VH-VL binders against q9nrl2r1430to1533. Designs and how they scored, part 203

Target 1, 104 residues: q9nrl2r1430to1533
Amino acid sequence: GGVHELSAFEQLVVELVRHDDSWPFLKLVSKIQVPDYYDIIKKPIALNIIREKVNKCEYKLASEFIDDIELMFSNCFEYNPRNTSEAKAGTRLQAFFHIQAQKL
Below, E stands for the ipSAE of ESMFold2; O stands for the ipSAE of OpenDDE; V2 stands for 0.75 times the mean of E and O plus 0.25 times the DockQ between their complexes.

## First folded at step 15 (VH-VL)

Design T3 (framework fv_iluzanebart; at its last look DockQ between E and O 0.65; V2 from the best seeds 0.00; counts 0 for: pae E 2.6 > 2)
Fold by ESMFold2, look of step 15:
Structure T3 (fold): chain C 104 residues (1-104), chain A 124 residues (1-124), chain B 107 residues (1-107)
Amino acid sequence: as target 1 above (104 residues)
Amino acid sequence: EVQLVQSGAEVKKPGESLKISCKGSGYTFDDHWIGWVRQMPGKGLEWMGMIYPGDSDTWYSPSFQGQVTISADKSISTAYLQWSSLKASDTAMYFCARHTFDYESGYYEYFDYWGQGTLVTVSS
Amino acid sequence: EIVMTQSPATLSVSPGERATLSCRASQSVSSYLAWFQQKPGQAPRLLIYDASTRATGIPARFSGSGSGTEFTLTISSLQPEDFAVYYCQQYDNWPYTFGQGTKVDIK
């Protein structure tokens, strides 16, 4: 079971990365470009980190993987006002994620 | 095993163009910044800039802005350093290096793997 | 940009003795500092990151310390393969910058 589960996580992350609305989530927010981000967001995470954790088999349970993905969206909505391009992209990508996650 | 393999040494004349390459393997190429570092003969290391292959986001040290072009082709896991018109002062060893992140400690991106270097010699 | 200053430029040390290398930043870089070793004709090799964390496969004789603006690399008992140039590099702020290097040479 664990090998199939990790392959499913890998496939889902690839789908998220390829989605048109992935651009705010590909890598960690730059402290240089957004100096206050890490004053507000205490548990930063991004798709590249999640993919690395999948590749290194660091998720023991599907819930841990889902929690990191949801944390990524929660951070986006906490930092960005709802009318921003980032928050709108987050809303659409999260909806896509929820559909795809039913396949887990 | 993570590997960065650079293109071979180049002997060029002033005014010629040049594009050198750095091919990454053994990891998800798209997910890590690739930096370029110059080392002039007998001198130390100079960070030139970096690119994130996943979205082509590119940053240059101010000293190198407009002097070189950094690019990547993620379909073949390759980063490039390019000059439109070489000068004798471009004679140096050029390294590519992968930035990594320490996700246990947060957002820290330091070089963990280096290419073997590409010697560029520019002379009449 | 943050200037990294290494001292001494050259350190002459006998095999089996301790080497202490200094790196100073022009402003605080917190703990976002790495140390690299470079031998002639070779690429640099990561020794230490996060000021004090030893990279995978690096012998215990290499240790790093410091934070803020002052950092030290210590080689507790030099081996023949340790004679090289050592560089510090900050990755706290763009542009990322290196020190000019300290050559550790046989006395």
Scores: ipSAE 0.446, ipTM 0.847, lowest interface PAE 2.6, mean pLDDT 90
Fold by OpenDDE, look of step 15:
Structure T3 (fold): chain C 104 residues (1-104), chain A 124 residues (1-124), chain B 107 residues (1-107)
Amino acid sequence: as target 1 above (104 residues)
Amino acid sequence: EVQLVQSGAEVKKPGESLKISCKGSGYTFDDHWIGWVRQMPGKGLEWMGMIYPGDSDTWYSPSFQGQVTISADKSISTAYLQWSSLKASDTAMYFCARHTFDYESGYYEYFDYWGQGTLVTVSS
Amino acid sequence: EIVMTQSPATLSVSPGERATLSCRASQSVSSYLAWFQQKPGQAPRLLIYDASTRATGIPARFSGSGSGTEFTLTISSLQPEDFAVYYCQQYDNWPYTFGQGTKVDIK
């Protein structure tokens, strides 16, 4: 394929991935490392999945894209107590996302 | 089209070091685990380990822990398997494989695409 | 580690006949079970994942069933290109482990 300008969704995902607080969200939680995760979280999602959906043009509306990102954070806060490093990272990353999402 | 292309066959002697490669294309390399599988001559398949290029998270099978090093250079979409000192018993075919996820179901991760394999022969 | 045991070691089948391959896990792997086909000189090819879902491009004659510790791969009508070695693999626990393989050859 040829080089083309990133869409707003693509650009935002790139920025989220590059953020220092993205580490809990880069990939799906391993059920091997966290055996009970998928007993609690029923709609798992991560940045790699969201990027895949963007690349496949599965988001027709910005609201759909935003919903998946918010789901990602919601899952984090549902599973992780507020004082965990994951939850703290999520809080910061979500704040960043909310600022960037205004550009969509 | 998703492709994994591995480096060519290697003929080495015991004690020599070796690094073989697996280059991914047709997908976002950073977002999928890359695994390595050993197949000794006439034998079955053995998982060695896997790496997530996005954050370099690496898992080793206990049998291969400390025996090999798995790494990745995401800038060139390439994963590596290396030995510091080869043994004759390292003679085998080595495959890399891409880990995927079913984001429609959201629960399942499996290895769907494989490299063509790299034959490593270690003999005196 | 979870030990995967396949049976039989070799299965001789005539073209057009049904082939049934078994895979047993030493402990439950839920439905995190894949089947691979490997032909001489080639890389393994994914046939089935999640115990019963056919991978993209896999003919309908291949089907997987089972859960927990007992799994089955069925080839409803063996075609000439189906003669190969078949491996089951669990990905419920690390390290991921393969069965020792079942060789399907022509009777």
Scores: ipSAE 0.812, ipTM 0.927, lowest interface PAE 0.6, mean pLDDT 94
ESMFold2 (binder alone), look of step 15: mean pLDDT 90; pTM 0.913

Design T4 (framework fv_iluzanebart; at its last look DockQ between E and O 0.59; V2 from the best seeds 0.64)
Fold by OpenDDE, look of step 15:
Parts: C-alpha cells; sequence; structure tokens
Structure T4 (fold): chain C 104 residues (1-104), chain A 124 residues (1-124), chain B 107 residues (1-107)
C-alpha cells in the first residue's frame, strides 16, 4: 500500500502496542494455554483485532473505538485477579490510554 | 491483496544449515500467526509450528520440537524456518500459512492464505 | 495429539457425480475443522472452515458438515477442476493435525 498519515486511532493503537505493558493485549488469549478463558470472557478482543478494525475504517465514532479498548481492559480485569502481572500491566496501560484518549 | 511469498528452492547436503523465509504483504504482518507446514514427497501435510510476529510467541509440534527453529523479523514482515543440521529426511516441500480470526467472534480460526512453498532437497 | 482419519484414501468419481469425503477425529474437535484442496505442484487452498462455512470464492458445490468427531465434505457435482487431494485439519488443540488426505480422481 501507499504511505498514509496515521489517523488519531491508528496512532493511538501504535502507541498502545509499543507500550511496555501491552504484552497481555497484543493478541487474543490462547484457549490452549488458558482453557477456561472463553468460558468466562464472552466478548474477547485484543489490540491486533482493534488495529484491523481501524485499518478497515470500522470505527465511525471515537466512542466506538474507546468502547473496544475499554472492553479489552474490562476482559483483563474480569479474568485476572488484581495481583496478577496481567492485571497490573492492564492497569498501567489503561491509565496511559486514558491520557492519550483525551486527544481524540 | 494478502500474499505470502517464500524463498526459492534449496539443494543441500546432510549436515548443512538452512534458513528459508516467508514474507507477508497486504496486511499487518505483526497481527497474524504464521505457521509452517511440511509435505514430504508424495505425502500429506504436517504442521510444524507457528509464530506470532508481534511478540515472537512460538509453538512447535512435538514432532518438530528441537528439530527446527521458527522465528520472525517483523521489521521486514518475514517469518523463518531453519535447520542447524539438515538430514536427508528433511527433503520436502515447506509451506508457510497465515492464521486469521473472525472479527465478530474474535476467535482465531483458520489458515486462509498460503505461500507457494519452498522445496528443500537434501542429498549426499 | 488428535488423530484425523480420512476415508476413503482414494475416491474415483465421474464428472457430474456427487463426491462424499469423510474425516474422523480421535476426540471431539467441536467445529474447529477445516477442509483444504491441493492440486499437484500447488499450495493447499482453504475450502471450508468451522466445519461448514465456505471460504470466500469457493463454489457452492462444496459443502461441509459435522461436529465433534465426524465430518463430511461434499462436492455435489464434481467438476473437472475438482480432481485433487483433499485434507481435513483440526484446530481445536495443539498441535494442529491434518488427515492423511483423500485423493479424488476421475473414474
Amino acid sequence: as target 1 above (104 residues)
Amino acid sequence: EVQLVQSGAEVKKPGESLKISCKGSGYTFDDHWIGWVRQMPGKGLEWMGMIYPGDSDTYYSPSFQGQVTISADKSISTAYLQWSSLKASDTAMYFCARHTFDFESAYYEYFDYWGQGTLVTVSS
Amino acid sequence: EIVMTQSPATLSVSPGERATLSCRASQSVSSYLAWFQQKPGQAPRLLIYDASTRATGIPARFSGSGSGTEFTLTISSLQPEDFAVYYCQQYDNWPYTFGQGTKVDIK
């Protein structure tokens, strides 16, 4: 494809992916590694999916984009106890997201 | 258009090392698993393993664990399959394939795009 | 690992006839089952995923059915271009495993 200026959504996803605390969110949880995950989480989502939705222009409103990101964090906190590395990473990444989302 | 382009045919001797490549284009390379499949002459398909370029998370089939190394360089949208010491029994066609997911269900599902294959011939 | 067994090994069919291919899993794979077509000198092509969903661009004459341990690929009216080897593959558990293939050749 051609070189394009990144939209605000694209830029924010890039920043989230590059963040040190993005590792729990880069891709969907493996049902092989976590057999019960999808029994608990009914609306799974990850940054790779969100990025593809952005690339396909599926977000018409910033609120839709934000909702998916918040869902991603909500899933993390629903499945992972607060003292887990995943939950801690999620807490930090979400804080970062909230700051960056003010620019949207 | 999604494409996986693999490196060219290889003719090697037993004991030699080899690294073949699979370059993805037309999509965000980091965000999809890339798998490797072996097909020995006149035989069926065998999953060897797969890698997620975004974080280099890697799975190996037990049959191939320790026999090959799967890696990726996301900066150039390329996945690799390599041997440290080839055997005659490694003679085969090797395919790479992209693993996709359902946007609605958000599940990883199936391998939808395949490379054209790399023929590796190992003989004395 | 989950063993996938296809039958028959070879299926000889005349053009225009119905072809029925079977794939059996050693344990349930739910609906995480794909069918591939491979022609000589070519890479496999995805036909069906999730046991019964036809991939984009795949003709309507191809259909998949089944769940759990028993699956079927049906070609309602075999066309000349359909003579090939067909593989089923489960992606329910690692390692992903293929059936040994069914060769569909001309009677």
Scores: ipSAE 0.731, ipTM 0.912, lowest interface PAE 0.7, mean pLDDT 94
Fold by ESMFold2, look of step 15:
Structure T4 (fold): chain C 104 residues (1-104), chain A 124 residues (1-124), chain B 107 residues (1-107)
Amino acid sequence: as target 1 above (104 residues)
Amino acid sequence: EVQLVQSGAEVKKPGESLKISCKGSGYTFDDHWIGWVRQMPGKGLEWMGMIYPGDSDTYYSPSFQGQVTISADKSISTAYLQWSSLKASDTAMYFCARHTFDFESAYYEYFDYWGQGTLVTVSS
Amino acid sequence: EIVMTQSPATLSVSPGERATLSCRASQSVSSYLAWFQQKPGQAPRLLIYDASTRATGIPARFSGSGSGTEFTLTISSLQPEDFAVYYCQQYDNWPYTFGQGTKVDIK
């Protein structure tokens, strides 16, 4: 957690949001559209929440930031069968995340 | 310092169109739901609908579906409420509101930032 | 739609007394309930979310309790500035709905 890590987290979240495969992850899954989601997923998280936590300096360790990002993907794979558009987007975005995380 | 600043009061005739605005500042506009609430004279509060500016995902309360259009322009951090043809029964105060995250909550959904309101008066 | 019913419609109390406001939901909303204060000519102000959590800057005299279908807002020592209409609002299921309000008159 120093200032350099928070700036790197900010940039990484921006890159994730800009990615074409970010669409399942921009905001929390809607109870309106997916009524059973929160019966299955008990630790929901999304990119907008992660960005807010970065902006408010809520992450004290880089591992905490990485854990939230990986939780986001894990939730996607737990809820969605692997042949769904959501799971395929998650696989591609997770691969992109791992590449971008190596750079900073 | 999150702020929501709404456009000024309107006096209109039935059948006229109207678009009122809500400009957000002090936060990442794209990342937060913003909704519209109606308060008819002397009456309580009613949610009309909400929009996520980041992807324009939009939800309407059933009684307002097809009656108004909710939209956003994230390039200028502004949400809109629009009527194609006003009725006298549209006379009300209209508020915009933005949701807030609570990092200790599993759901992180509640609305605590409100605009000052826009009074719309529709009369012949 | 989930109907929120508030009681009483009007509550007249003296400063320093306890005010108790009730809110009932037509079906369980778990703890996804907020309380708002609205003073004449102003926008609503969030007091309580998640049934019992005070919003930032809200005095300790405001407390919320309940879960499921029955909720209570308590003002433990009512101050002159607490004259307002109070609304409960559920956010468990869309459309989010408000109660009809309780007007607190301070005499």
Scores: ipSAE 0.593, ipTM 0.881, lowest interface PAE 1.9, mean pLDDT 91
ESMFold2 (binder alone), look of step 15: mean pLDDT 90; pTM 0.915

Design T5 (framework fv_iluzanebart; at its last look DockQ between E and O 0.51; V2 from the best seeds 0.67)
Fold by OpenDDE, look of step 15:
Parts: C-alpha cells; sequence; structure tokens
Structure T5 (fold): chain C 104 residues (1-104), chain A 124 residues (1-124), chain B 107 residues (1-107)
C-alpha cells in the first residue's frame, strides 16, 4: 500500500512489463488456450509471478532474480518455434533485459 | 490486506443497461484474474467469466458468452460486469473473486478473495 | 464442461456430530478442487483448496480429501455456525464449475 522507492528488481520488472514485447510473458500461459503447454514446460513462470516474488522479497540475490527471468525466456523458446510471434517477442525482450540487467 | 469491494445494489427495468464494478486493493491488481459469479435467488453459484486486468484477456462461460461483457480498468484497479439490455432473468446476486497463483509451482490456483456481492433486481 | 455433482442435497446433522459431504466430477479434475461455505446474504467463504488444504483461518474440524473424480468434505464435529450451504468447485478446466450445493441444516 504505501509509496516507496522501487528496488532495482521492482524497477526492472516494471520496465519489462511496459515493454511492447512483454505480451507473451505478462501472465502464465493458459491451458485453456494451450492445452499441452504444461505437458512440455515443467517450470512455468511469468512476469506476474516474478513481480509477486519481488514484492515478497523472495529474491536474496540478483542471480536468483536473473535466473527466473532467464527461465521465463527459456520456456518461451522451448515451446515456441523461432518463427512465432511469441519467440520473436521473447528474443527482443530478452535482449532488452540483458542490457538492463547489467545495472544489477 | 486484500479486498474486493463491489458496487451497490441495483434496481432496474427490463431493457435497461447496467454496469457493476469490483475494485481490488491490497495487491497488484494487474497480476490476478478476476472472475464473476452469478447466484440467482435461492440457487447455486455459476461462473460467468473472468478477466486478466494486465492485458484484458477474457474468458466467458458458454452460457454467458454474448450475454454480458466483462472488462477492467487497471488504472483504478476495477473490474466490470455489464449488460446492454437487462432481462428479468438477470435478477441475481453477482460476486467478483480473485484467482491466486502459486509462485513456486507456477500454476494458477483457487479463487481466494471474494467481493461482498452486488444484488441486481430487474422487474417491470 | 465438467459437471460437479454433490450429495446429498440436504444433510441434517445434530450439533457435535460428524458431517460428510460428497462431490463427484464427471471427469478427473486432479486435485484442483475447492470447497466453499455460504451463509444467507453472504459471499462464499473458501474452506478447502487443492482438495485437501485448509484455507487460512479455517477451523481444524474442516477437512477435505479425494482426487480425480471423488471428493469429500468432512466436518468432524458440527458447530452451530457450520449450518450453511457448501459448494465444491473445480478449477482444473474452463469453464470452472460448481456443484449444486449441499445444505447442512440442524437435525
Amino acid sequence: as target 1 above (104 residues)
Amino acid sequence: EVQLVQSGAEVKKPGESLKISCKGSGYTFDDHWIGWVRQMPGKGLEWMGMIYPGDSDTYYSPSFQGQVTISADKSISTAYLQWSSLKASDTAMYFCARQTFDFESGYYEYFDYWGQGTLVTVSS
Amino acid sequence: EIVMTQSPATLSVSPGERATLSCRASQSVSSYLAWFQQKPGQAPRLLIYDASTRATGIPARFSGSGSGTEFTLTISSLQPEDFAVYYCQQYDNWPYTFGQGTKVDIK
């Protein structure tokens, strides 16, 4: 509830969410739309989950935060062929993330 | 503290339009699905649909597809349920509810918080 | 859609007695099953989720069991405040669906 200065993790998540290529990652993949997703992806994750973990101070190290973000992209590339809009968006967003993560 | 607060009771006539609201607080509104549940007088609970405020992705139950519109304004942490033309059969209590997720397993889970309900009465 | 069927429709129980409510799914919902309690004029209150996990603040006398298609809610010793309607609900597949409810009233 209160106003506070965002941590580096919080700020980065905000930037990722606001990015034009964040749409495949805003929330967990719905098995309603992709029935076989969870048969393939065993460690699902999305920006909403990562944000929740940040808010709950679940990340004690920057490496843990980075690992979850990288897992998010890894899942995308594992499930989606390279020529899909999801994979293309993921590629761009990951590049953006790598630049921003240098500040962590 | 997580809270869902719904708009007040409505008394309408058939043919009128209506939009009721559900405001979330105490959590990141964008990150959780908000569902709507109908309960006709003396009857059970029925899922109508749900929306993800973060991107406005929406699912309707087949019985309610095309009958109502679910929307959200994340800028004010509010979800909406609306009718273009009410029928007497729309008389019911309507609840909104938040879906939680397990951030360890990465799955969407149960609906853990509920609004207090909005009574809609439609009669000529 | 997955049809949830509860039994019995009405369960009359004396205070202090054990109440057993059943919920059956037309197809497997794994453990994605919740139980709700609803009293007149109130919103449903979550009792059990994931078939057997008691929600925060729910008394220990409430317990859930089962998986797949058969589920049970047990109230070990019914208290006066437990007289209400109980609903099961699956959240495994959309559309999510409720059972028709079991009314627990005083014998």
Scores: ipSAE 0.833, ipTM 0.933, lowest interface PAE 0.6, mean pLDDT 95
Fold by ESMFold2, look of step 15:
Structure T5 (fold): chain C 104 residues (1-104), chain A 124 residues (1-124), chain B 107 residues (1-107)
Amino acid sequence: as target 1 above (104 residues)
Amino acid sequence: EVQLVQSGAEVKKPGESLKISCKGSGYTFDDHWIGWVRQMPGKGLEWMGMIYPGDSDTYYSPSFQGQVTISADKSISTAYLQWSSLKASDTAMYFCARQTFDFESGYYEYFDYWGQGTLVTVSS
Amino acid sequence: EIVMTQSPATLSVSPGERATLSCRASQSVSSYLAWFQQKPGQAPRLLIYDASTRATGIPARFSGSGSGTEFTLTISSLQPEDFAVYYCQQYDNWPYTFGQGTKVDIK
């Protein structure tokens, strides 16, 4: 949407990046460290990309922004077994996102 | 608006240390990989390594692993390339480059924005 | 690492003529291939990414094609400002690697 939605999404992305559990999501997963990731995940996304899209006003609808955030989490859960540090961080950050999104 | 400004030319002797800089502006510095590229006189381009300033994650090309240090200070939006002991063979032009996003293609590790270059001359 | 081989090393063409530059990868890089132009004393400039997509502000006379291991940069109707060295670069796998360059000279 409008200017107030873009400001709210900017604030939310900043809060997500600052969260202690953001570390798996700051940037795209490294092919060097995780060689098979891009064989499995076909629509990769990360917080740095989402923040740039917010800054460039690339989201035309609030649903597009929310879809990218939820895609980020679903990629994490698709690739990572539930017992991994990555999946546990994703669960906690997603819960944080849902709480913060209600307030905006 | 995106701009990368590198430190000035250097003339050094073998064995001396050197740290050159690349300052980014007009974007969120923490969110983009910064890479370093060497061009020896009359030669082509070669990737040395790259750093993600947001978490300091760093990769080196094998030929440069242990030969240079890549670092960043995100508080001043600056990336660095450093030698502890220069050799004559380090004489080259050094470029920094920033990762470019393409929201439509889905792969984002190509580098569009380049610094002006820093000429390093190492001579006895 | 993936070796990128460009041909020819030097291409002599007349202004207004078409130039065709080739780039071959030692293994598939899918479409993760970029082309750069470098003029004397300047930083490289991105022309093409994703094998065939022109970067912002790049004139339509530049076009890229190919996938896998074989790639081509075509410059239609050469202009005086197009005489430069051209590099291909793969970004499929680290370390990213450049070809050795093709110098486009006046014939």
Scores: ipSAE 0.633, ipTM 0.884, lowest interface PAE 1.5, mean pLDDT 91
Fold by ESMFold2-Fast, scan of step 17:
Parts: C-alpha cells; sequence; structure tokens
Structure T5 (fold): chain C 104 residues (1-104), chain A 124 residues (1-124), chain B 107 residues (1-107)
C-alpha cells in the first residue's frame, strides 16, 4: 500500500546498496570493462536504475519491484560462472534480499 | 528538478593549481556518472573523463590521463576537476554532464543534463 | 579512438525549410549516438539519443536516423531559435568522441 509500500521499497534498496556484496550491482555493467556483456544479457538492470524507478513511483505493485531485483540476480548468474566473486556476491546478496523482502 | 551547478570563472597564471566543482541536485547523485568536457575557445567539445560518485570508479580519456584529476565528494553531491599545474593551453570552458538511462527502451546510457560551464583563463 | 566527422561544416537554411546534417563514424558505433545543440554562450542540450530517440521536451521537427557508421539529424521546418552548432557524439567505445560540429545559420 501507497506511501507505506513505496517507503518500504526505498528502505530495502538502501539496505541492498549498503550491503558489502552490492558492489557488482551498484551500476550497470560497463561495456568498457566487459564488452560482451550486452551480447549475452538482453535486459540489463542495476540498483541505481531500480532506485530511480522507486523514486519516480514507477512500481505499482510489490511484485514488479521484486521482479526487477530478481532479474538483476538472474542476469548475474547467467553471465558469471559459479566460481566468480561476482556470482558469490550475488548469491549472498540474493539471500539477504529474500529475508528482507518478507517485510514487504 | 535535475540541476548541475558549476563554480565560477577562474583567472590563473601558468604553474598554479586549480580545482573547479560541479554540484548536482534534484536526483540521487551517487547513482549517475558525471563526465567532464572541455571546449577550447572557438573549438568543439572533447571528453576528458568521468566518475561514478557511488564507488569512485573513474575513466580518463587518453589525452587527459595524468593531466587532470577527477574526484567526487558524495557527502555534498559535488564532483571536481583539478589541475596540479596549469598551462596556457588549459584556457577553455569546462562543462560537467550527468549520465542517464531509459527504463522503457532498456540499456541506454547517455549524458542528458549539463552544467552551465566554468570558464578557465590561464594567462602567460 | 573513434573519429566522428560531420558535414557540412556550415549550413545556411531559410526558416521553414528542411535541414539535413550528417555524421560519420570511423568504425561502427551501432546505435550509440547522440546529437546535441549548442547556442552561443550556452551549454550543450541533448536532442537525440540512441541514434533516433528524441529526448524529453525536444520538438517533433527534430529527428535522427542511421546506425553503424552513417547518421543523420533532420530538422523538418527550421525555426529562428534553431540557429546553433550541432554536435554528434558516440558513446559505444571509450573515449567518447564528438564530431567537430555543423553550424546552422539562418539565410
Amino acid sequence: as target 1 above (104 residues)
Amino acid sequence: EVQLVQSGAEVKKPGESLKISCKGSGYTFDDHWIGWVRQMPGKGLEWMGMIYPGDSDTYYSPSFQGQVTISADKSISTAYLQWSSLKASDTAMYFCARQTFDFESGYYEYFDYWGQGTLVTVSS
Amino acid sequence: EIVMTQSPATLSVSPGERATLSCRASQSVSSYLAWFQQKPGQAPRLLIYDASTRATGIPARFSGSGSGTEFTLTISSLQPEDFAVYYCQQYDNWPYTFGQGTKVDIK
């Protein structure tokens, strides 16, 4: 609901950004550093984009917000092999998200 | 309202240091790249570099690597462009610009809002 | 470094007439191309991004087209306020590069 629900999305994004494992997710993957990323990932997203969508009230339902966060993790696991620091950070941050999302 | 406000005009001598600023407001400063662009008198635009304030990730154009330092202070939503020792050839208008993205069209990163510019004059 | 070349260097058009500005990249930049307008004494203003998407608040008379190495900015009915220098800019590869500009003068 309404103002309460939007405040909850903002608080959750802030907690994700502050988490030690957020570093692969703060901003869109750089084509400068990772030139093949956008050949593989067709719907790129990152925490900065999600926060902007929250601030502009683009999420009408909690499910839409959750779907964007899950897309972010799905992209991480699709691009990065399991043994990478990116995939390991993603696994831990996703677990943290699932615990926090129970409060939505 | 998104706004980038740059510091005022500077008149300096060769060899002096200088730090100019670009203050963002009306958006989450930490979440957007800030780029710096030089325009020499009567000339076109040149990318100097850019910084992501959220993690201080920085890229310099090869022509400006080692010539300037780009930094940011998240606590006051301000990006900086700095010279340790100015040259007469640094006389130019300097612009800062904010990167943006499009939610509907997918991944498109481009620079939408620009500061008003800071004129730097270095007299011999 | 990707070199961006604009033509013509100067274009004189009467109010109400169509203006066509060209931008060529030395290598493919896909659709990662923007057009900026700069009026005397002012900062650049974003007109078009992703080669053909008009930025918010930009009049419908401005349109962009092209992909790869050849790009065009069209002003369908030039207005007096369109007197300016127009720059294309690629953001496909770092360093990002601008064309040298096309100056649009009113006849």
Scores: ipSAE 0.663, ipTM 0.883, lowest interface PAE 1.2, mean pLDDT 90
ESMFold2 (binder alone), look of step 15: mean pLDDT 91; pTM 0.926
ESMFold2, look of step 17: ipSAE 0.625; ipTM 0.885
ESMFold2 (binder alone), look of step 17: mean pLDDT 91; pTM 0.925
OpenDDE, look of step 17: ipSAE 0.829; ipTM 0.932

Design T6 (framework fv_iluzanebart; at its last look DockQ between E and O 0.71; V2 from the best seeds 0.00; counts 0 for: pae E 2.9 > 2)
Fold by ESMFold2, look of step 15:
Structure T6 (fold): chain C 104 residues (1-104), chain A 124 residues (1-124), chain B 107 residues (1-107)
Amino acid sequence: as target 1 above (104 residues)
Amino acid sequence: EVQLVQSGAEVKKPGESLKISCKGSGYTFDDHWIGWVRQMPGKGLEWMGMIYPGDSDTYYSPSFQGQVTISADKSISTAYLQWSSLKASDTAMYFCARHTFDFESGYYEYFDYWGQGTLVTVSS
Amino acid sequence: EIVMTQSPATLSVSPGERATLSCRASQSVSSYLAWFQQKPGQAPRLLIYDASTRATGIPARFSGSGSGTEFTLTISSLQPEDFAVYYCQQYDYWPYTFGQGTKVDIK
């Protein structure tokens, strides 16, 4: 907790957004392009929503922040088969997240 | 405080080009869809399209596809609506609007903030 | 495209009375429906989203109900500032579409 953790969470989200493999996670999956997504994924989330929650100080515990990021990856793996570009990007970005989170 | 400030009224002739703007402030501009709505004199509201400034992902309503271009310059937090060749029937008020996030579900697609409008008059 | 049909076209109501506005979708839009208020010379203002959730700062006299194809906006005690045009709008399927509007006039 505290100011240094919130600043670290903001920096971590920025680094996730900058990562080459962030493209499936920048914003919510388009209902226009993927009509059945919201029939399967009941707790959708994306990096833009997580960044907004950090900016509004909505995360009271570090575990809440981490849970949203892990939910984002879990949704990706639940919806997408492992051989898809989305799932492969998710695997690499999740590994990057775990490495960056150790720096907290 | 979230604000959307649009460019001023325009008086144009048929065949001229035009680009009007919508500048966002008080939020992370890149992270929210911006849409454009037309209101012809004495008529209702019509969605024209929307853009996600973070990656420039853009959707048009079918009746406006090919008729206008929606774009954004995220370095100056500004969205644009432009015509290559105006028609008299383009005379209308044009609004920009921004989406909000629903943190309980993480699902959004409704507009919660509106610009003041830009009146475009196209006549000889 | 999903056609949104509002009724009545014009509603004449005395201050202090209840106003009831209807909106019908040509096919189900689940609960992805918003209500907007527009006063002359002004931008639209969001009143209700998700069919029944009041937007921030909207007075409690405004309430929304319905799901699927049939939706209602109720103003429980009409105030002088409530005379305006009201639009419903679906955002379930692209392109998003508005109803044609209901004008609420003073009687």
Scores: ipSAE 0.426, ipTM 0.844, lowest interface PAE 2.9, mean pLDDT 90
Fold by OpenDDE, look of step 15:
Structure T6 (fold): chain C 104 residues (1-104), chain A 124 residues (1-124), chain B 107 residues (1-107)
Amino acid sequence: as target 1 above (104 residues)
Amino acid sequence: EVQLVQSGAEVKKPGESLKISCKGSGYTFDDHWIGWVRQMPGKGLEWMGMIYPGDSDTYYSPSFQGQVTISADKSISTAYLQWSSLKASDTAMYFCARHTFDFESGYYEYFDYWGQGTLVTVSS
Amino acid sequence: EIVMTQSPATLSVSPGERATLSCRASQSVSSYLAWFQQKPGQAPRLLIYDASTRATGIPARFSGSGSGTEFTLTISSLQPEDFAVYYCQQYDYWPYTFGQGTKVDIK
């Protein structure tokens, strides 16, 4: 394919993925490691899925994109206690996202 | 178009090391698990393990734990399967496969695209 | 690990006839079951996932059913290109495991 400028959504996802606190969100939680995760979280989502949706132009509105990102964080905070490394990472990454989302 | 292209056939002797490759294209390589499957001559399919290139998270089947090493270089969209010391019993076809997810369910689901396979022959 | 058992080992069917393949899991795998077709010298091709969802590009004559421990792949009218080995595979528990395969050959 040809080289083209990233859309605002694409760029933001790249920035989120590259963030130090992205590790809990790069992919869906492994059922192998967390067998009960999907019993609790009914709308799982992760950055790789969001990126795929962006790449397929599934987001027609910025609000849809933001909703998925917020869902990702919501899932994290729903499953993980506040004192966990995952929740702490999520808190920081979400703050970063909120700043960047102002540009959308 | 999603493609997985594997390295060519290998003819080796017992005790030799080997590293075969699987290159993905047509999709974001970092975002999908890559699995390896062994098929011995005239036999069925066996999952060996899988790796997530985005963070190198790796799972091995118990039967292959410690027997092989699965790795990935996301900079070149390539996954690897390697042996430190081949055995005659390692003679087989090896396939790589991409793991995908269902957008409706949101789960990682199935392996949808496969490489063409790499034949490894180990004999004295 | 979960043991997947396919039956029969070999199924001889005439072109145009219905083929029914069975796959049994040693314990429930819910609907996390896929069916693959493999022809000689080729890589496996995904036919069905989630027990009953046909993969993209797969002809309508292929259908999957079942849940838990019992699964079935049906080819409603066997075509010449359908003669191959078929594998079921569970992906509910690691390690993922395949059935031993059912060879569908011409009667």
Scores: ipSAE 0.794, ipTM 0.922, lowest interface PAE 0.6, mean pLDDT 94
ESMFold2 (binder alone), look of step 15: mean pLDDT 89; pTM 0.906

